# Ledger of designs, part 1: VH-VL binders against Protein RcaC (rcaC)

All scores and structures are predictions.

Target 1, 117 residues: Protein RcaC (rcaC), of Microchaete diplosiphon (Fremyella diplosiphon) (q01473r527to643)
Amino acid sequence: KVMILDDDQDWLRTLPTLLKPWGFKVTTLADPQQFWTVLQAVTPDALVLDVNMPQINGFELCQLLRSDPHWQRLPVLFLSVLTDPTTQNQAFAVGGDDYLCKPVKGVELANRILRRL
Structure headers, positions and changes below count from the first letter of each chain, unless a header shows other numbers; antibody chains aren't numbered by Kabat.
F, E and O stand for the ipSAE by ESMFold2-Fast, ESMFold2 and OpenDDE, each averaged over both directions (binder to target, target to binder). V2 = 0.75 x the mean of E and O + 0.25 x the DockQ between their complexes.
Where letters were taken out, [cut] stands.
The coordinates of atoms that the task and the answers printed are left out; those that the model quotes come from them. Centres of patches stay.

## First folded at step 13 (VH-VL; from r6 with heavy chain S103T)

Design t3
Fold by OpenDDE, fold request of step 14:
Structure t3 (fold): chain C 117 residues (1-117), chain A 120 residues (1-120), chain B 107 residues (1-107)
Amino acid sequence: as target 1 above (117 residues)
Amino acid sequence: QVQLVQSGAEVKKPGASVKVSCKASGYTFTDYYMNWVRQAPGQGLEWMGDINPNYGGTNYDEKFQGRVTMTRDTSISTAYMELSRLRSDDTAVYYCAREGYWTPDAFDIWGQGTTVTVSS
Amino acid sequence: DIQMTQSPSFLSASVGDRVTITCRASQGISSWLAWYQQKPEKAPKRLIYAASRLESGVPSRFSGSGSGTEFTLTISSLQPEDFATYYCQQYYSYPYTFGQGTKLEIK
């Protein structure tokens, strides 16, 4: 089970399709304010996070996850349009397990997820 | 015309490093992943890894993990593959090959290859 | 890793012959399979991708079929320029892997 949080509806439509060949059960979420509710309901094996989102960015959410006893070990993969090294480094600094850039090959995203499961 | 042009042949001693370049032209460099594939003399093809030129993210075959480094310079549409701690069985022709991300249909364009010879 | 096994490794045929090369994947790869042709001292050339899609500019005598674990490359009528080595490749999972190759020689 993979949960994807991204405020971009186009990506939420695309990513499940990209991951389909590898048999992931994908849950998409656009509203970061519903993150915890959906997270607890779905209990994903991995989380794919966008970085830039309204009110709560992906880095902040990742930090919260890492501070939560139940979710601190959840694999978190960032998927962002941001390509600068500083952002990439920040992703790992906040506890992200991986950082990928949009657009991304399905095989790459799938492989990176599988590595963390 | 879409093409990949690689650097010239290299002769190296065991333990040395080699860095092969692959210059892309005729297309937007960052719109495709760049793959590296090698072929030892008289042998088959071996995938080494790829790089996403947009941000430099890489995927390496575990066989080469720790010895291979793939980089790119977007300003000159050039990808690089560096292989360190060379040994004789690294002797091969090294190819760069592009791969799309929206339509990942394997390697449609290949470089001409770079012969790397490792010998004492 | 996904192993790709080609058969046969060597094949002798004559101009005009129908030739079939098989590639077997150690696990399901859907249709993420490509075929390449390589001539001596040249880079591989993609002939087929997505198991059955013919590369632009490639003669129609080449065709690919299969899905899952079994794939075939067929040359309906061999031409002199078709004698070469052929490779299959899966790009379903990292690391990408190739078959060991099939050398098609003149009988």
Scores: ipSAE 0.892, ipTM 0.952, lowest interface PAE 0.6, mean pLDDT 96
Fold by ESMFold2, fold request of step 14:
Structure t3 (fold): chain C 117 residues (1-117), chain A 120 residues (1-120), chain B 107 residues (1-107)
Amino acid sequence: as target 1 above (117 residues)
Amino acid sequence: QVQLVQSGAEVKKPGASVKVSCKASGYTFTDYYMNWVRQAPGQGLEWMGDINPNYGGTNYDEKFQGRVTMTRDTSISTAYMELSRLRSDDTAVYYCAREGYWTPDAFDIWGQGTTVTVSS
Amino acid sequence: DIQMTQSPSFLSASVGDRVTITCRASQGISSWLAWYQQKPEKAPKRLIYAASRLESGVPSRFSGSGSGTEFTLTISSLQPEDFATYYCQQYYSYPYTFGQGTKLEIK
């Protein structure tokens, strides 16, 4: 099971299609306000998380996950348009397991997710 | 219109390094992955690795890990592949090839190839 | 690594013949397979992607089929310009791998 949080509708349409050939069961979410409710309902094996979202930063969500004893070991991969090394370093500093940049091909994303499972 | 133009043939001694360039034109360079593939004389095709030119991330075949470095300069739409500690069995034609990421379509455009000869 | 096995390795046929080349993957690759044609001293050229999708500008005598582990490239009526070596390639998982090639000679 893979859960994807990204406010960009184009990416929410694209990412499940990119991942489907590998048999992932994908849940997408656009609204960060629903994050905790959907997370608890789905109990995913890995989370793909956008960094830049309205009103909430993906890094902040990752920090909250790492502080929660129930979710602190959930694999988190960031997928972002931001390419600078400082942002990438921050992703790992907040406890992220991987950082990829958009655009990304399906084989790379799938292999990165599989490495974390 | 869309094309990949590679640097010219190279003759190297064992132990040296070679750096092959691949200049893209006619498309947005950062919208496509760049792959490197080689072909030894009379042999088949061998994938070496790829680079996402948008941020510089690479994936190498383990056979070349530690000897290959793939880079790019987005300001001149050029990808590079450097192979170090050359051996005679590295004699081959080296190709760059672009790959799309939205639709799985493999390598649609190839460079003309760069012959690298490693002689004793 | 996913091993790609082509057969036959060598094929001699007459103009007008129907030719079939087979490619077998060591693991399932869905439909993520491409076919390339390579003429002497030239870069490969993509003919087919996604197992069955014909590249624009490729003659309709070329077709591809298959999914999972077994794939075929068919040339329905061989022409003199089809003299070349043909490669299959999986792009389902890293490292990408090619078949060893099929050399097609025209009698």
Scores: ipSAE 0.148, ipTM 0.747, lowest interface PAE 5.3, mean pLDDT 88
Fold by OpenDDE, look of step 13:
Structure t3 (fold): chain C 117 residues (1-117), chain A 120 residues (1-120), chain B 107 residues (1-107)
Amino acid sequence: as target 1 above (117 residues)
Amino acid sequence: QVQLVQSGAEVKKPGASVKVSCKASGYTFTDYYMNWVRQAPGQGLEWMGDINPNYGGTNYDEKFQGRVTMTRDTSISTAYMELSRLRSDDTAVYYCAREGYWTPDAFDIWGQGTTVTVSS
Amino acid sequence: DIQMTQSPSFLSASVGDRVTITCRASQGISSWLAWYQQKPEKAPKRLIYAASRLESGVPSRFSGSGSGTEFTLTISSLQPEDFATYYCQQYYSYPYTFGQGTKLEIK
C-alpha cells in the first residue's frame, strides 16, 4: 500500500495509473489537512510526499512523522518540482528516505518505492 | 524533426576514459529521459543506464556502477556518458536513446551511435 | 535481473512468408515490451511498444502480441526490406534488458 500526498490534482490522476503495473495499491490525497486522518485509515507501507503544499509543506509533515513513535519508521519519498541541491539535502535532513523530481518515470518511482519496502 | 546526434568515433587505451555526447534537437530535452545502450561487435544490445534531465538523477546497471557517469547540460540539450577504466571488452558502438515519462513506450528515437575502440 | 529469451536466434525465410519471433521473459513484465529492428551499421528502430502498439510509420504487416511472459512479433508477409536483426526489450524494471536478437535472413 502506497499513499501519495500532492495538491496537484492532475498529478494525482496520473500516478495510480503510472504505478499500476507494479501492483501497488495507491491512495491519493490532495488536502494536507486530511493527512493524519487518511494515514491512520490507510496505514500505508510507504508515503510519497510533495514538498510545496499549502499551509503544511512536505518537510514539516516528514518531521512530524519522524517524531511519532507509530510512524517514525515509515518510508518517506519526496516527489517535487524543485531540482536544487539545497532542497534535496533538506529532504534528507528532515528524515526523508529518498528524493525524486517531477516529472518522474513510473519504473523509477516504482523501483525507488520497492527498495524501501 | 526530432533527432539525437552523437559525438564522433573514439580510440582509447586500456585504463583510459571516454566521454560520449548526445545532442537533442526538435523536441524539449527535459521532457524525456535519456538512455544509453551499447553493442559490442557482432553482439546484442546492452542497457547501461538512464538520466532524468530535469535534475540529473541517474539509474545505472550495476555492471557499470562506479565506472559510468551520466550527465547532461540542459542549456545545450546535450547528454553525456563517461566510461572510465576502459578495457578491451568495452569496445562497442554506444547509443543514446530517449524515453518518455508517462507512456510505456521505451526508446522511440536513437542517436546514430558512437564507435569506441579500446586496444593496446 | 529479468532475462529475455528470443527464439529463434536465426531464421531463414522468403519474400511473402509469414514469420513469427518469440520473446520470453523470466518473470512477468505486464505489457512493458518493445520490439526493435536493426539493419547493419544502423541504430535500432522501434517497431512495437507496449507489446502491441505499432510505431507510427511502420507497415501494418508488423504486429505484436502477448502479455506477462510470452510475446510475439509477427510479419504477415515478408518484404525484401524486412531482412534484418530484431530485438525485444523489457522496460518493466531496472535494469532494462534485451533479448539476444533474431537475425532474419533470405532463404
Scores: ipSAE 0.735, ipTM 0.917, lowest interface PAE 0.8, mean pLDDT 95
Fold by ESMFold2, fold request of step 14:
Structure t3 (fold): chain C 117 residues (1-117), chain A 120 residues (1-120), chain B 107 residues (1-107)
Amino acid sequence: as target 1 above (117 residues)
Amino acid sequence: QVQLVQSGAEVKKPGASVKVSCKASGYTFTDYYMNWVRQAPGQGLEWMGDINPNYGGTNYDEKFQGRVTMTRDTSISTAYMELSRLRSDDTAVYYCAREGYWTPDAFDIWGQGTTVTVSS
Amino acid sequence: DIQMTQSPSFLSASVGDRVTITCRASQGISSWLAWYQQKPEKAPKRLIYAASRLESGVPSRFSGSGSGTEFTLTISSLQPEDFATYYCQQYYSYPYTFGQGTKLEIK
């Protein structure tokens, strides 16, 4: 099971299609206010997070996940348009397991997710 | 209009390094992955690795890991492949080839190839 | 790694013949297979991608089929310009791999 949180509708439409050949069960979410409700309902094996979202960014969510005994070991991969090394370093500092930049091809995303499972 | 133009042929001795360039034109360089493929004389095609030119992330075939480095310079729309500690069996034509990320379309545009000869 | 095996490795045929080249993957690759044509001393040219999608500008006498582990390239009526080496390639998983090639020569 893979859960994707990204407020960009184009990417939410595209990412399940990119991952389809690999047989992932994908749940997408655009609204970070629904994050905890959907996370609890889905209990995914891995989480793909965008960094820039309204109200709370992906780094903040990852920090909250890492402080929660129930979710602290959930694999978190960031997928972002931000390409700078400072942002990449922050992703790992907050406990992220990987960082990828958009655009990304399906084979690379799938292999990165599989490495963390 | 869309094309990949590679650097010229190289003759190297064992133990040296070679750096092949691949200049893109006619499209937005950072919208496509760049792949490197080689072909030894009389042999088939062998994938070496790829690079996402937008941020520089790479994936290499394990048999080249530690000897290959793929880079790019987005300001001049150019990708590079450097192969170090050359051996005689690295003699081959080296191609760059672009790959889209939105659809699974494999390599639609190839460079003309760069012949690298490794001999004493 | 996924091994790609082409059959036959070498094929002699006449203009006008129907030719079939097969490609077998060592494990399932869905439909993520491409066919390339390579003339001597030239770069490969993509003919078909996604197993069956014909590249724009490629003659309709070329067709591809298959999914999973077995794939076929068919040329319905050979023309003089079709004598070349043909490669299949999987792009389903890293490392990407090619078949060993099928050399198609004039009889």
Scores: ipSAE 0.133, ipTM 0.744, lowest interface PAE 5.4, mean pLDDT 88
Fold by OpenDDE, fold request of step 14:
Structure t3 (fold): chain C 117 residues (1-117), chain A 120 residues (1-120), chain B 107 residues (1-107)
Amino acid sequence: as target 1 above (117 residues)
Amino acid sequence: QVQLVQSGAEVKKPGASVKVSCKASGYTFTDYYMNWVRQAPGQGLEWMGDINPNYGGTNYDEKFQGRVTMTRDTSISTAYMELSRLRSDDTAVYYCAREGYWTPDAFDIWGQGTTVTVSS
Amino acid sequence: DIQMTQSPSFLSASVGDRVTITCRASQGISSWLAWYQQKPEKAPKRLIYAASRLESGVPSRFSGSGSGTEFTLTISSLQPEDFATYYCQQYYSYPYTFGQGTKLEIK
């Protein structure tokens, strides 16, 4: 089970299809305000997290996950349009397990998820 | 026309490093992954890894982890593959090959290959 | 890793012959399979992708079929320029892997 949080509806439509060949059960979420509710309901094996989102960005959410005893070990993969090294380094500094950039090749995203499971 | 042009043949000593370049032209460099594939003399094809030129993210075959470094310079549409701690069995023709993002249907364009010879 | 096994490794045939090369994957790869042709001292050339899609400019005598774990490349009527080495490749998962190759020689 993979949960994807991204405020971009186009990516939320694309990513499940992109990951389909590898048999992932994908749950998408656009509203970061519903993150914890959906997270607890779905109990994903991995989280694909956008960085740029309204109100709460992906880095902040990752830090919250890492401080939570129940979710601190959840694999978190960032998927972002930001390509600068500083942002990439920040992703790992906040506890992200991986960082990928949009657009992404399906096999790459799938492989990066699978290696964390 | 779309093409990949690689650097010239290399002769290296064991323990040395080699850096092969692959210059892309005729298309937008960042619209495709760049793959590296090698072929030892008289042998088959071996995938080494790829790089996403947008941000430099790489995927390496574990066989080469710690010895291979793939980079790119987007300003000149050039990908690089560096292999360190060379040994004789690294002797091969090294190819770069592009692969699309959305239709990742394997390698449609290949470089001409770079012969790397490792010998004492 | 996914192992790709081609058969046969060597094949002798004559111009006009119909030949079939098979490729078996150690696990399911859907249709994420490509076929390449390589001539001596040349880079490989993609012939087929997505198991059955013919590359632009490739003669229609070439065809690919199969899904899952069993795939075939067929040349309906061999031409002189078709004698070469052929490779299958899976791009379903990293690391990408190739078959060991099939050298098609003139009889």
Scores: ipSAE 0.896, ipTM 0.953, lowest interface PAE 0.5, mean pLDDT 96

Design t3
Fold by ESMFold2, fold request of step 14:
Order: structure tokens, then sequence, then C-alpha cells
Structure t3 (fold): chain C 117 residues (1-117), chain A 120 residues (1-120), chain B 107 residues (1-107)
């Protein structure tokens, strides 16, 4: 199972289609305020997070996940439009497992997710 | 109009490195992955790896891990492939080829190829 | 790695003949298969993508079919410019892999 949190509707519509050939079960979420409720209901095997979202960013969510004994081992892959090395380094510093930039092709995203499972 | 133009032929000794360039024109460089494929004399095609030119992320075939480095300079729409510790069986024509992000259309445009000869 | 096996490796035919080249994948690759034509001293040229989608500007005598593990390229009426080497390629899984090639020459 893969959960995707991203406030961009075009990406939320595109990413499940990109991953479909590899047989992932994908849950998408646009609203970060619903994150914990959906996370607990779905119990995904991996999480794909956008970095920039309204009110809370993906780095903050990742830090909270790493401090929670229940979720601290959940694989977290960031998927972002931000290309600068400082942002990429911060992703790993907060405990992220991978960082990819939009746009991304399906084979690369699928391969990165599978490597974390 | 869409073109990939590669650097010229190279002759190298075993143990040296080679860096091949691939300059894109006629399209937005960061909208497509760049792939590198080689072809030894009289042989078939061999995929080496790709790069997402938007941020520089790469994927390499395991047989080239540790010897290949793919980079790009988005300011001049140019991708690079560097192969180090060359051996005689690295003699080949090296191609760059672009691949779309959103349409699974494989390699629609290829560079003209760069001949690399490794001989003592 | 997904191995791609082309058959035949070599094919001799006359202008006007119908030619079929087969490509088999060692694992299912859905329809993520391309066919390339390569002439001597030239870069490959994409003919077919997504197993059956014809590249813009490629003559309609070329067609592709198949899914899963078995794929074919067909040239319905061979022309002088079609004598070349043909490669299939999967782009379903890293590393991407090509078939060994089919050299098509004049009989």
Amino acid sequence: as target 1 above (117 residues)
Amino acid sequence: QVQLVQSGAEVKKPGASVKVSCKASGYTFTDYYMNWVRQAPGQGLEWMGDINPNYGGTNYDEKFQGRVTMTRDTSISTAYMELSRLRSDDTAVYYCAREGYWTPDAFDIWGQGTTVTVSS
Amino acid sequence: DIQMTQSPSFLSASVGDRVTITCRASQGISSWLAWYQQKPEKAPKRLIYAASRLESGVPSRFSGSGSGTEFTLTISSLQPEDFATYYCQQYYSYPYTFGQGTKLEIK
C-alpha cells in the first residue's frame, strides 16, 4: 500500500496512474489536516510526501512520524518541485528516506518505492 | 528542430576516463529524461543509465556502478556521461536519447553517437 | 533484469515480402515495449512504442502487436529502405534492456 499526500490536484490524479503498472494500492490525500486520521485508517507500507503544503510542510510531518514509536520506521519519500541541494539535504536530516523532484516518470518512482519496502 | 548533438570521437588508453556531452535544442531540456546507450562494434544496444535533468537524479545499470557518472548543465541544455577506468571492451558508440516523463513513449530522439575507442 | 530475446537474429527477404520479427520478454512487461530501426553508421530510430503505437511519420506498413511477454513487429510489404537491423526494447523496469537485434537483408 502507498499513501500520497500532496495538495496539488494534478499530481494526485497523475501519480496513481503512473504507479498502476506496478500494482500498488494507492491512497491519495490533498488536505494535510486529515493526515493522521487517514494514516491510521490506511496503515500504508510507504508514504510519498510533498514538501510545500499550506499550514504544515512535509518536513514537519516527517519529523513527527520519526518521533512517534508507532510510525518511526515508515518509509518516507519526498516528491517536490524544489531542486536545490539545501532542501534535499534537509529532507534526509529530518529522517526522510529518499528525495525526488517533479516531474518524475513512473518507473523511477515505482523503483524507489520498491527499494524502501 | 528537436536535436541532440554529441561531442566528437575520442581515443583513450585503458585506465583513462572519457566524458561525452549531449547538447539539446528545440525543446525544454528539463521536460525529458536523458538516457545513455552504448553499442560495441558489431553488437547490440546496451542501456547504461538515465538522468532527470531537472534535479540531477540518476539511475545506472549495475554493471556500470562505480565507473559511470551522469550529469547535466541546465543553463546550456547539455547532458554529460563520464566513464572512468576504461577497458578495451568499453570501445563503442555512445548515444544519448531522450525519454518523456508523462507519456511512456521510450526513446523518441537520439543523438548522432560518439565513438570512443580504448586501445593501448 | 528482464531479458529480451528476438527471433530471428538474421532474416533474408525480398522487396514486397511480409516480414515478422518476434520479441519475447523473460517477465511480463505489460505493453511497455518499443521497436527501433537502425541503419549502418546511424543512430536507432523509434518505429513503434507502447507495443502497437506507430511513430508519427513511420509508414503504415509497419505494425506492432502483443502484450505481456510476446511481441511482434510486422512489415506488410517490404521496401528497399526497410533493410536494416531491428531492436525491441522494454521500458517497464530498470535496467532497460534491448533484444539482440534482427538483421534484415535483401535476398
Scores: ipSAE 0.205, ipTM 0.773, lowest interface PAE 5.0, mean pLDDT 88

